# Miniprotein binders against q56419, part 255

Target 1, 326 residues: q56419
Amino acid sequence: MEGRTLEEVQEEVFKRHGVLVPKKELEDLAKALEEAGLLLTEKVEARLKEEEEKLKRERPMRLAGLSYPEGEREARAFLEAFRASYPGEGEEARVLLMPHLEPSRVPEVYGAALAALEKTPPPERIYLVGVAHRPLKEKAAALPVPFQTPFGPALPDLPALQALDALLPFELFNTPLAFREEHSLELPLFFLKGRFPEARVLPLLVARRSPELGEALKVVLRDFPGLLVLAVDLSHVGPRFGDTPLTRTLAEEARRRDLGFLERLAEGEPEAALAFLGANPTRIDGVEVVASLLPLLRERKGKVLAHRLDLEAPTLSAVGAGTLVL
Key: E = the ipSAE of ESMFold2; O = the ipSAE of OpenDDE; V2 = 0.75 times the mean of E and O plus 0.25 times the DockQ between their complexes.

## First folded at step 17 (miniprotein)

Design im23 (at its last look DockQ between E and O 0.85; V2 from the best seeds 0.84)
Fold by OpenDDE base, look of step 17:
Parts: structure tokens; C-alpha cells; sequence
Structure im23 (fold): chain B 326 residues (1-326), chain A 108 residues (1-108)
């Protein structure tokens, strides 16, 4: 933190890692980093090693009591309230695109996802594909351990994960520490586990587009059928992301990009959806995930159930979120 | 060394569970199959080792599922089978097939 304010560090961490670290946690981290010295001290290395060893057994909740309730009873009430926030009916999903944004920011979008899940027969397994906000050793990764939720552990489908790894040209089980605080899996998993308590999960992260992942998953899904979930956000605009403060023009462009992207996906034209974005000037989060899953999205028609561009007033920035069923 | 160690760990986990549940005959059969795999490996007959192991992996999955083995054990066994398969130098297709067979063996 040589000369940077905590706000600047928070912004930089967010820009680099997509994680908004609470100022207090940054203060505590800064204090801990100051106290620990920025040097990967033997202590920091030992702690990281200990955390990595723990991740061989389970992934604990990180956002319980913050983004969602820790207690099961309260968590169920939370699900019902979110479902109630969406007045529409859902459709059966074979593929579900849903957000991973803080749930309180876009309740009706998560409500739309829940509405779709109500019309979906309980799957044997859920392929949950999130966005890596931290660097991965490979283009994609999986963590083959139970993920803790208020509804009990979400158990991995190890045979299906192993089958997927066998078809990939790289080691799928890489970078376990990237999963430690990855909210793109934890937040959607809360809703998925709450609705489908018996479903096995394949928690996947994509850092960079991997056509190999989509081709491999196409084969795996034939022998290991399940629900495919894309946990992705849409446009990221405003000062937090390098733009000017949100204006009507910028918001209209973000919405145009988000809806144009989702509509083309709903038509079964994922390549057209990517082409429509071009250089992705509004920074749609899900681009690398969609680019990786093209073989699974082609010719699948569906419906956009919800969309919101949510303003973060303190930063005059906005994030798009949507729910799409295919 | 690492291959044999993982194979022995798999054997120990499965045999222990079977003995604890009164399946002494099945435990002996598995132990014999593990010995056969190790002998094949020592003789340089990797193909025979892969064949025996492939059948054994499916058998283990079915037995543990039938006996109602706890989830923690099933996960540990699934992982160990995968680790052994990789260390045996099994092809992507062979590993995929083992995983598919395992999944089918534990379907409810």
C-alpha cells in the first residue's frame, strides 16, 4: 500500500480480481499484511498451505451471514422471498444462465432463476460453470470436494469430473486456492442446493475461453446427464471498471449489449451473441464462459426471463444481470 | 512407488470396510486381486494390470454401493481409483470408461 488509499486498493483489487473487499476487511488485511509484512513470510506460506490442505476436504462457506443466511430455516425463508420477488412463471431449463452478483442487488433476477428451477425436474447432477475472478494455472479448473451450504454440503460428482478431466488436454484439478473465495460459484450454489438438495455438483471455473471444455462437456453430458448452469454477470460499466460515471447513454448501451447478447443466446446463436459484443466495450462478464460452451448452446432455443442493470450508487457504476432458460 | 502406494491405500480402505461389515470372503477376494495387479506390475505386464484393475474398480463400486457405504468412503475410493488409473498410464478413453462404469454402478 505504498501511498494508496484503502479505497484505491479496494478499487484495484476489484478491477483485478472482481472482488469487492469490504473496507473493514481491507483494513484488517492491510493491517495483517502490514503486521505480516508484504513478504510471503513463512507464516503466510504456512497459512496458504494449511488452507490448501483444508480445500482437499471441503470448501467452507465464505458469504454465509453476509450475502445469505447461515441458518437453514432463515435460508429457506430467504429463498421464498427471492422467488416472491419475481412475479412471473418460469420454464423448464436444460441450460440456465443466472447471475453471481450480490443477491440483494438483483433479487428479481434470482427470483426468475428460482421460477425456472420450479419447472425443472430434479437433475441428478448440476454442471455449475462460474467465472474465475482469480488467476488459474489452466484455462479452466474444478474443485472436486463438498461445498458447504446452509442446506448441507453440495457433494461433487467425482466420476463425471474425472471423465471430464480425462477428455481435457490439461489438468482440470488445478489452482484449488482460486475456489477459496470465488463467489461466482458460492452464490448460485446457494439457490441450486436449496432447490435441488440431492443433486451432485460439478463446480467449474473458467478464466479464459476453452473450446476444449465445451467439446469435452458435450461428450460427458451424453453419458452423465444433468443441468448446465452458467453463473455469469453481464455488463460492468462506470468508474470501478474504467468508465466515466454512469449516464443515461452509458446505461442504455449496457442494456443494449446485455439484452442483445441474451436474445441471441435465446435464439440458439451463441456465435452471433459473441460477434454482437465485438471487443466487449461494456465488459460482459460471461463472454469467456459462453465462448467455452458454444457446442452446448448451439441450436438451443429459450427465453430471457429477467434482466436488470443495477446501480452501485457509491461508485456511480452499474452491473448487468440476467436470467436465461434454454 | 507412488502407484503401489495408492493401490495399497485403495485396498486398505475397501478391505477394512468389508471386514467391519462381516464380508470376510469378499475382502479376501479383493486382496487377491490387488496382489495379482502388483505382481503384473512387477513383471512389467502393465496391460494385464490395467485389465484386472478395471474390473476390480467396477466391482468395488458395486459392492460398496450395495452395502450402503458412507459418502465419505465412496468419494475417497472414487478418487483413489482415478489416481491409480492415471498412474497406470491408462489412456483417456480407458479412464473415461472406468469413470462411466463407476457412475453406473452407484446409480440409485
Amino acid sequence: as target 1 above (326 residues)
Amino acid sequence: GDLIERLEELAEEVIRYLKEHGEEELAREIEEQIKDIIEALKSGDTESAIEIFTELAETIARLLHRLGAPEELMQKVAWLIYEVARRLGMSPRQIYDISKRFSRAIER
Scores: ipSAE 0.870, ipTM 0.948, lowest interface PAE 0.4, mean pLDDT 92
Fold by ESMFold2, look of step 17:
Structure im23 (fold): chain B 326 residues (1-326), chain A 108 residues (1-108)
Amino acid sequence: as target 1 above (326 residues)
Amino acid sequence: GDLIERLEELAEEVIRYLKEHGEEELAREIEEQIKDIIEALKSGDTESAIEIFTELAETIARLLHRLGAPEELMQKVAWLIYEVARRLGMSPRQIYDISKRFSRAIER
């Protein structure tokens, strides 16, 4: 496209309407349109800046009243009901894998996590590693602010986060807006804060595997000991995930993939767990987190406490969730 | 510059809290150490500035913890220390060590 000069516009108006519009009036109109567009852009930019500034101070609850109760008393009762959904005993964990799927869909899986926490000495801090569902500017990110919960704010361990940031080849504090609605941190945090109210938290997201993150965390955990939590889901199958409708065969495959993955992790063989998934045909959610944290998972043996492939009859789909202690 | 501004902001937050809690002598000591850092920077002696700052950061953490400073202040101070350390050009190892020293100081 060639565009137009003001003289060409002026001539065209004269041809169509029989009037000669002065060039200055056309120039004024063009400036007004440019200014209107700039003002709209400024309003959008201001809104995004406002949201980002809020997240630099705190991360508010987004799922209170939806996934868990807002009030502390009701939240504590909710926590105990989930523990009761798992009839077994837990085991002490230095590493805990737990889901971030809607809690009411897999109550016994969250209950198994609570059972493990009952056997775990209260940690000074929790390394909570979730899955970024929105893009990050880097492979991984942290949001070093209080995360609100019904049990009070989960305070960040700033010295540990700053030590971690210092060891990474990228800025760790890089995408605050990605945390705004990130349920992979909020849902597990509810359970963790309820059981360990005094623990500080390192809220971490992985978007893409980062060997650098795992190596740095190995160093940081030595000097800043705590509980490592992989907040990940397992298989995602069916039309909700761009797949064929769920059949018994597909469900069996998803369960086999989930359990094979968890069992290899429980043997201290995280590379074998990843290799077992191959092209990851059932879309296990935790792959990038596990791939990032290999140095922390190698040679750690443990136990699978619970697993459920949760079926969504209306959508002919399913999501897997599990609890693993190492 | 921005480094001096951050350093002065750190000093102001700490000194304000110390004065509010009757610690005038400690506030004066912090102020003097900040001045020493700025003087070293003006003379181009970054190595001395880093050394003084490293000791100051740990001292601030111990003082505020001992005085029962609220978590909000501790977090603000931890951030300012981190930002100053980066602007001083401290290495990743030096920044890691200052963070570890801060963490130890507020445990005890």
Scores: ipSAE 0.800, ipTM 0.927, lowest interface PAE 0.8, mean pLDDT 91
ESMFold2 (binder alone), look of step 17: mean pLDDT 83; pTM 0.811

Design im24 (at its last look DockQ between E and O 0.91; V2 from the best seeds 0.81)
Fold by OpenDDE base, look of step 17:
Structure im24 (fold): chain B 326 residues (1-326), chain A 108 residues (1-108)
Amino acid sequence: as target 1 above (326 residues)
Amino acid sequence: GDLIERLEELAEEVIRYLKEHGEEELAREIEEQIKDIIEALKSGDTESAIEIFTELAETIARLLHRLGAPEELMQKVAWLIYQVARRLGMSPRQIYDISKRFSRAIER
């Protein structure tokens, strides 16, 4: 490490490759490199290059055995249990907003999404729009490869992805390493693939609001019809996110913001939903996604099926999650 | 160089599959069309190359679909068609149209 801290190496790798390597992984690599007499940066770069080459063929599961079962039988039982956690009935979705939070934290919210999917005819393709928690080279990106799931690979719709790329002013197929550990796609995809095994998928990430993406997708959806899924979380409040510990007042404000946002979306007023948030003081995760997809959300009326503000007790922080059908 | 390489790769994948399935005549026809595209490119007639390629791409999609080609091959072919189209300097509209035609050709 030639006098560099692990944090400095992490920052350098992030700056160079757009990948945040977990500190634990860097520690393990540092130990291995000390033993091998190699520079941490060179080995990290070599590993990232290898992983990038693998991502040209497929995106492997990262959260299997952690967030959901790896085995198909157990995975099916998992889906049924989550569906059972929501006592209501769903509605047919043309647009589905659902969380990407750890499923065990908000089971009934995922259950509501499953209830909606039960009332939805099997789509030919699913436009799955997640949040980039890592930097992208462009405002948005896609990874045009199979995503592994316990139910088999979720196959990409390459013609539709190519059509989308053609209408964008930037290269859509950028920053493949940002998809490597992106849970905003992997977690919702588990539920979607489990319900619609034959649907092709367009895995999309949004880092920054892109009006161009919404306009392009509006055209693409006409010629390549499918289910639009927004995989977004809502408020992020508490010490993990720069606030004081969760209080009744802070929780009430987070819920007010979450529900106010979802209700305006349910009324077909996505611009009003964004305006309601203003500076987004409770850090609703889905703002950049919604801002990018305005043309697809306008005048679509729907229903909020579920909402939860889930407490992470060890950090006295909370994250909002919701399910909305349009 | 990169354009020709991708075009040859596309040809190889499609021709191999056709021959393996006893479609020798179709394989020869595709090979001839690929040669025509390459000749047009060498002569600087990019417009003719784009026209021939556009028709060929749709033909390939229909043939492979009709023969029940595996999804892995269909994906590879779709990606190669896209790569060739981009390298030919096709307009956004032309690329969009090829993608649309490909999708329609493989709809069940």
Scores: ipSAE 0.783, ipTM 0.908, lowest interface PAE 0.5, mean pLDDT 91
Fold by ESMFold2, look of step 17:
Structure im24 (fold): chain B 326 residues (1-326), chain A 108 residues (1-108)
Amino acid sequence: as target 1 above (326 residues)
Amino acid sequence: GDLIERLEELAEEVIRYLKEHGEEELAREIEEQIKDIIEALKSGDTESAIEIFTELAETIARLLHRLGAPEELMQKVAWLIYQVARRLGMSPRQIYDISKRFSRAIER
């Protein structure tokens, strides 16, 4: 009923069709339509509420048995295999950039992250910053609950998260449902929890650049020291992403953009890294995270440990992944 | 209001745990401080309520940590403290400081 009375509807029907529909019949129809819509709306709302309530208690594994093993013993063997796929040595990290791409696609890139973690003193907490693939109500969000892993729950650092929330001009705990399927946290967390089983975690997502987040984190990290992890992918090129078919030329450009971005970050020049990308024609995934975290990346020098532009043969497309230690 | 409900929930969780572990005198002291906070709020003295609550929150964290409280209880208490702090209208700096005090009190 678009703001009309039943009498107005009845009159209009009579004018158009020459039939006087009894007011009771119109009332019955309106009631039936409203009842059917209310029932469907109530079921959808109940399901969304149920899922949201579950996420307020814990975040379950979604990728066990798909991207990594469900059992702890198998999961530890999996970690060792990934470490072995990178023959090099790591370096101590205060900041680690690592991918969130499917691990089997870039095993040596995850292996390089593990090599860096071997050189890194066990942190009290890990600031895990991923990329929101579902909309957030704000520029960034956190989910302050245990994240399940094959190595046991990754417990949240509630005091640090609450300190962070207090410094932000928006509610940090704002979109629980966005975490339901968020692999940019789950996949890196598997590797991080496996190496640092006692570290607490700040699971953070960025949807849009937030300079406020970076300024607040700079303060929080001073009083709540820990490992900062940027869980981001690099170039996305090819037909799956709206390009012409992947060619050697496009792949070489994507690799050049990935490495140029990482190298400028490694020089402590995050603004230059962003400027190098311009309009981001190869769709490097990590731009909004880096743009948010500028205060934490400036003047921090480091090293690129690994990079791979991984080909998706069925889609003639590719995705870049890298490991950077600062 | 909702603030009093959160305060009473915090008190119930902490006092129950202390009594179950033979710390009846400490439980009584915490109950008295909760009553002092509520009385300050009823008299409109929010500044005093905040001061008492800030010291109480750190004390609670330290006591529960020393008694080996299970992680589930520590998480629930941390949330209740945060909820109370926000409902008290504590400034961002005050909430930040209480969170830092809690974190230091439960340092492994």
Scores: ipSAE 0.772, ipTM 0.917, lowest interface PAE 1.0, mean pLDDT 91
ESMFold2 (binder alone), look of step 17: mean pLDDT 83; pTM 0.819

Design im25 (at its last look DockQ between E and O 0.93; V2 from the best seeds 0.86)
Fold by OpenDDE base, look of step 17:
Structure im25 (fold): chain B 326 residues (1-326), chain A 108 residues (1-108)
Amino acid sequence: as target 1 above (326 residues)
Amino acid sequence: GDLIERLEELAEEVIRYLKEHGEEELAREIEEQIKDIIEALKSGDTESAIEIFTELAETIARLLHRLGAPEELMQKVAWLIYDVARRLGMSPRQIYDISKRFSKAIQR
């Protein structure tokens, strides 16, 4: 460590590799390296390289046994319980906006997504567009490998991914390490794979708005039809996000922003939805995804099925989640 | 060198599978097509190489699908086809078209 703190090493690894290594893992590694006389950075780099090589073959589950059950039987019971938490009926979806927040925080919102999926004919493929919570080399990326789930692997649609890459001005298959711990894909994929076990998947991440992605996907969807899923959260307010503790006023503003955004999307006016947010003072997570997919959202009318602003009591912060069908 | 190597790898994977499943005639036909592509490349006739390869890629996809090839092989072949197409200098439209044809060939 040559006088560097664990935080400095973590920051350096993040800057260099776009991966946030947990402090506990760095502590364990530091201890092991002190014993071995090796530089922490070299061992971390070697491990990241090994993980990157593994990601060429498959993306393992990271949240199994934490956010959802690892076993298939228990996972099916989990799906049924979440569906039961939403008392309404769903609508057929061509586009589904759903959360990627911890499922236990917003069960009825995921339940609404499941209700929509019950009314949706099994798609040949699912375009799953998540939010990159880690830096990408490009504005967007894909990981063209099987994603492990309790229901078996979610297999990629390679021809459709390759067709998309061909239409983009940048390499789509970039930054594989950004997918390693990305929950914005893993959590929605659990529900999607459970409902549509035979569907192929296109796992996509957006870091920054890419109009090129939306235009390319519009062409690809014509020849490679499928369900489009936006895996996005809504407002992020409170101390964890730089605000004061949650108040009635702050919660009302977050709800107003979330619902105003979703309703304009439901009206088929995605540009109006973005304009309504302005500088995005409540930090709606899905802005860059929606901004990238404008061509696919225009003139599509739909319905908001569920919304929740969920309080994280220990931090007096809240996150918005919603389910929208188009 | 890299293009020919990837093309030979594609040929090896497909021919091996066909032979293992008793499709010796089809294996020979594919081998001849690969040789024709390599010859076209060596002569500087990239256009002919692209044409032959485009048809061959679709044929391979259909054959492997019909024979019930395992997913791992289908994925490997899809990547090899894509890599060869890029290395041939195929246009975005040509690469898109080959991917579209591949997808149609493997539809159930």
Scores: ipSAE 0.880, ipTM 0.954, lowest interface PAE 0.4, mean pLDDT 92
Fold by ESMFold2, look of step 17:
Parts: sequence; C-alpha cells; structure tokens
Structure im25 (fold): chain B 326 residues (1-326), chain A 108 residues (1-108)
Amino acid sequence: as target 1 above (326 residues)
Amino acid sequence: GDLIERLEELAEEVIRYLKEHGEEELAREIEEQIKDIIEALKSGDTESAIEIFTELAETIARLLHRLGAPEELMQKVAWLIYDVARRLGMSPRQIYDISKRFSKAIQR
C-alpha cells in the first residue's frame, strides 16, 4: 500500500468522525478507487489513439475562427490587411525566418513576411520548420498528411519527406499527437498557403537540436529545391516564463538579444548568433531550430525586415517576433 | 509475408485505376512485374526484386500522373512505394533515389 497505510487512514477517520471503519472496508474502497483510476486511464488512452488515427489521414484546422478566419474570402482579406500593416518592400527569400506568435499581436511582422513572399518566386515546395511545444519521441518529426487551411489543403511533399526520412538516423514520422495542437506550423502555414497555393509542404518540428537534420536537409534541398521557412519566436521574458516582473530594463535586454541574434543571422554567422545568446537568458525559442539548420544558414547573408517585442499585459510578460530574409 | 501483402495492395490500387481508364495492357504489364518481384522474393533473390521494384515505382508514378490520378491515390501510392522499399531492405541511398525518381516523374 502506497502513501498512507490503511491503519493510518482508519485512525484518522476515527479521530475526525468518531467512526471506526473496518480495515476490510478501507481495503475495498482503495481497490475500487484504483480500478476507477485504471478505467479513466484506459478511456484517455483510447481517445488519444482515436485522435492519432485521425491525424494519420489529415491535420484539421484548430485555430480557424480564433486566430484567422475560417472562410476563404475572409481569409484572403485577412492576408491583405496583414500585408498592409507593413508599408515597406520585401526582398526575395531563399530562407525566411518568421514568427508563430498570435498574428494579431505582431501584424507588421507577419506583413513583412508577406512582403518577402511577394518578391519570392513561387516554390514547388516549402520546408516549414517549427518548434515542438509537446515532447517528440526523437529530436525532430514530420506529419506526412494534408494540413487543412481556409485556402484548401496544404498537401505534403511525400517524396521529399520520404527522401529526408531515408537519410536520418531516426524515424522522421514519429509522434503524430505532437502535431495535433501545434500552432508553430498552423499559423505560419496560413500565410504561406495563402501566398503559394500550389506549393507542397514539408511540415517539420524540432524539439531538440539535431545536426543530422540540417545535414540531411542540405542534401534534400539540392534535389528537391524549395523555400526554407524557420517558424520561430524570439525572446520570452517575464513572470509567465519564470522571470522577475517585466521592467523597462528587462524589455530592453530582450530587444537587444532579439536584434543581435537576427543581425548575426543576417550576416551569415549562425554560430555567432547562438554564441551571442550565451545561456539564452531571454529564452529565444528559435535556438534549437537554428542550431539544427547550421549548414543551411552559414554564409547566407540577408536582411532583418521587422521586429517587435510584444507585451502580454495580463501576465506582465513579453514575446519577441521578427522577420528575416536570407 | 507482410511485404507481399504491401506489394499486392500497391498492385491493386494501381491496376484498378489503369483498368478504369482503359489501360488494360499496362495493367497486365504492372501485374506481371509485381508477380516477378514476388517470385524473386520467394526464391531469395532480393537483389533482383529491388531492381524490378525500382523501375516499377518510377513507371507507376509516371503512368498515374499522366492519367491525372486523383491526389488521394497519388499519396497512397507514394506511401505504399516507400513502405515496400523499406520492407525490401533497400539502403538509404536506394530509398532516397526512388523518392527522387517519383518526384521527377510527377513534375509537370
């Protein structure tokens, strides 16, 4: 018996309620509670298996009506409004870094990404690399199914995904449930699919840095050319993230870290960008993706188009977002 | 065992579509190649099975694409081809090459 002994429970009940409950009755109750807990666990497991089977066929929209419109006409207008939030011109991107933060929080940052896409020839495929917010069974994962969007399904590039899987020392098609709620793919995909409706997608997640992924992607991109997108957020500061209360000084540090990181990436110096962060005191969440993709970022020069450190007033916290073209 | 079931599933999907589109001769050719692969496997000649399958996979992709096969079928076939390649014990390079051939065959 774990936790408390039945004798201890019996004595406590007698002290509090004046009733001596026989040991047998306590044993029967403990057994019934254990059995009920096992049944609840089995129900949860059955539901998770059901969701996993559905994800083997498609990944439905989870944020339609919450973060972006569900209808195609309204979604198209939504894209145009975001583009208008960034008055500048973009540049052609062979690699695009863009956020996955709630779009309404950083409209000009997403607008800058759209401006870059305007200058980018329509790719045959998009390598969309997000940040796993749930554990993966391996360092990285993909889900080789259609992702639903208001612009129609974003179809997977199965041959490219299969070529990538063949080169990795681990199974790429792992952890389907990690994709169920993963906004780091869904939010950028809305913008990417809206601008490149014919492009196929490689929906990838990184949980832990994987040099193997970057080396394999370098090979795959040669034979399966496309647009590489790093869908990452920057600094996370304040009490929601385990920090002291947000102050002007902490916000200034977060902004300095964000911009210094982006600027070093823009100079083609991804190792220097990682080194600049040190222990990563402002919790830039792009580090695992950048560290995985070093072979694809080295010597590739570009430009930072936009940045915002956005305040979360209810939590006295902030999150940074940026747009970088390489 | 299970490899043969995957090969038969691949054959069923492809042959059904070819027959529905009036390509009876091509359907028979695909069926014969699948049978040749299975016979090579039963005789322990995995190398021959891999060689026949590699050419067959590219041919299937090209035929289905030319005939305008629906996306759902193309995706199912791509997955079946990959599953078979893995179960045949093809090397990473061989599997990579099949995937590249498939991709080129379905380019416009």
Scores: ipSAE 0.795, ipTM 0.927, lowest interface PAE 0.8, mean pLDDT 91
ESMFold2 (binder alone), look of step 17: mean pLDDT 82; pTM 0.806

Design im26 (at its last look DockQ between E and O 0.89; V2 from the best seeds 0.00; counts 0 for: other shape alone 2.978 > 2.5)
Fold by ESMFold2, look of step 17:
Structure im26 (fold): chain B 326 residues (1-326), chain A 108 residues (1-108)
Amino acid sequence: as target 1 above (326 residues)
Amino acid sequence: GDLIERLEELAEEVIRYLKEHGEEELAREIEEQIKDIIEALKSGDTESAIEIFTELAETIARLLHRLGAPEELMQKVAWLIYDVARRLGMSPRQIYDISKRFGRAIER
């Protein structure tokens, strides 16, 4: 009965079935369905509100025991194992690009990030910028609460977050529910908190490119210096992502796009990196973050420390991950 | 109205903590500044209220940090200050400056 009057429904039923249902009976049925729907909607809304209120106080670990150990001692051993998977040396980072893909799939890529952090003076704060996997009410969001980790809570830098919110043309503290299961923050944060246990965090998500975010962050970073982390994955190719089955040619294209993107970023040319991707045919997961942060990436030269295109035999698909220091 | 209630809530939280830590004179000084802000608001002198509040916000941050205030209180006070600043109609630049002053005060 969506968009139809009861008389129109009555006429359609008569045309199709030869039976005239009295208007009162249709009204009674519609009211009963509406009342049942209101009950279900109210219960679902109450549950969602309750979860939202919990997230306004703290963000608990969701991946402990799944992607990383829950206990602190085991978590430190886990960090050391990942560092050992990358035999090279890192370089000091003021900006770090690292993945948010399941760590066991790309251990040397996370190991390269740890190697970079070893060369990086402990920052007072970390600007952790991930990719929103759930819709946001705005182009970007933050959740200004402690994020639990096996190494203790990662405390928010409230003054820096509030300074950032003040400069944006939209409410930064939006969409708490989008953070509930957001692994693009939780997985990198495990490694960052393990290496910088005293650093405060600005946990940020980008859904759609926001030039305003980058301009505001440039101002905020001047007054609140810290480590900028882009927690992004690279190419996504194959049937899992609406593509043809993975072939050698497709995998080689994905690797070429990943490395060309990273190398242009390493030259301090983020606009060229975006232009190189064109329509983004391999679906690099980070375009919106990089496009938002252009003012912070320009003229900053660095090095690609690691890259892997991780192949998923069961799904005939692949995901790229990389580590870049600037 | 609601702005006055937020200011009084801020005052209650800060003054209670100062008194619990033997800072009776500082608590009195904070109370007087809150009264000055409220009086300025009631007389329609929003610019004076903003000026006094800006100085007060930084002072509160420094005092609570020096006294080792627990994180829960620091977070609550930071939010009350931010909320009051917005309700005062402070510009983005003014609110940014308060947040910067607060941040500097608790780094030391």
Scores: ipSAE 0.811, ipTM 0.932, lowest interface PAE 0.7, mean pLDDT 91
Fold by OpenDDE base, look of step 17:
Structure im26 (fold): chain B 326 residues (1-326), chain A 108 residues (1-108)
Amino acid sequence: as target 1 above (326 residues)
Amino acid sequence: GDLIERLEELAEEVIRYLKEHGEEELAREIEEQIKDIIEALKSGDTESAIEIFTELAETIARLLHRLGAPEELMQKVAWLIYDVARRLGMSPRQIYDISKRFGRAIER
């Protein structure tokens, strides 16, 4: 916080976490952090170390009671309501691209994902690939521990994770603290665990494009079959992301980029999808994930089930979300 | 030192569980195999150690799965096996194969 206003911190937290923390909560947190001396003091380091040690055993829920209900009964009702928000039917997915945005912002997009999952036979395991919104020591990472959900723990597939690590030129099990508050895994996992309670999970994060990850996963998927899930958002436009306030022109460009990206993926042309974005001027979130998974996306044809560009009115910014099945 | 310690930890966890479930003969067999691995390591015969360990790892996975071992134990054993395999200097292919065999042994 040295030299940053609470508004700048709020904006940064919002940029990083997609959560608008009320100024008062940030003030209370800042004050609690100040009062707790949670500057990089020995106490903060000790707490981070304690949290890291806890993450060796489990990843607790962070967004329960905020983004989704904590109680199982309420969580099931939540799933049903989201499914109801999408009027269409789904298709069987071998690969599912779905958002990790706050669910209440794009309910029908999550509803489309649920519709696809209804047509999908229960997988033995789910490869859940999210976006790292925090730095990783390596290009990608995994956290090989149970993830808590309202439906019980999502258990890791350790043999498949270990097999993947063996094929990578870097240590896959790195940067556990990056998973602590990573919503790109937690939010999709709620829906996935609710639909497939018995499926094992491989929680993966990508920070930078890793062709090695895609090649390794191609081998692993042969011996450890499962559902591949890309938990990615699409365009990020407006003042929060360095643009002017959302205009019709900017929104049309964001939609064009999002849909052009998704349609090329639906055609089985992931390289064309990346090339279409070029320098990625609308900041599609999932670019590094897709670039890492090219071998798994090639020649797979599918369908775009839903898309939304959701306006965040307080910041006059917008985020794109989509659901694609392959 | 670290390799032998991790191997002994694996042995202790598995043998304890087997004894608690009345599988005394299997516990003795595993103990003998662990001793053979340690002896091979002490003699510098890493290849023999890897061979014995690879078979033992699959056997342990099958036994624990058959006995209905709790998830916590299965996870601990999976990590210990993986850690031992890495410390033995097994190739990426050998580590991949041991993980694949473990996975198959615990499939429902």
Scores: ipSAE 0.874, ipTM 0.951, lowest interface PAE 0.5, mean pLDDT 92
ESMFold2 (binder alone), look of step 17: mean pLDDT 82; pTM 0.812

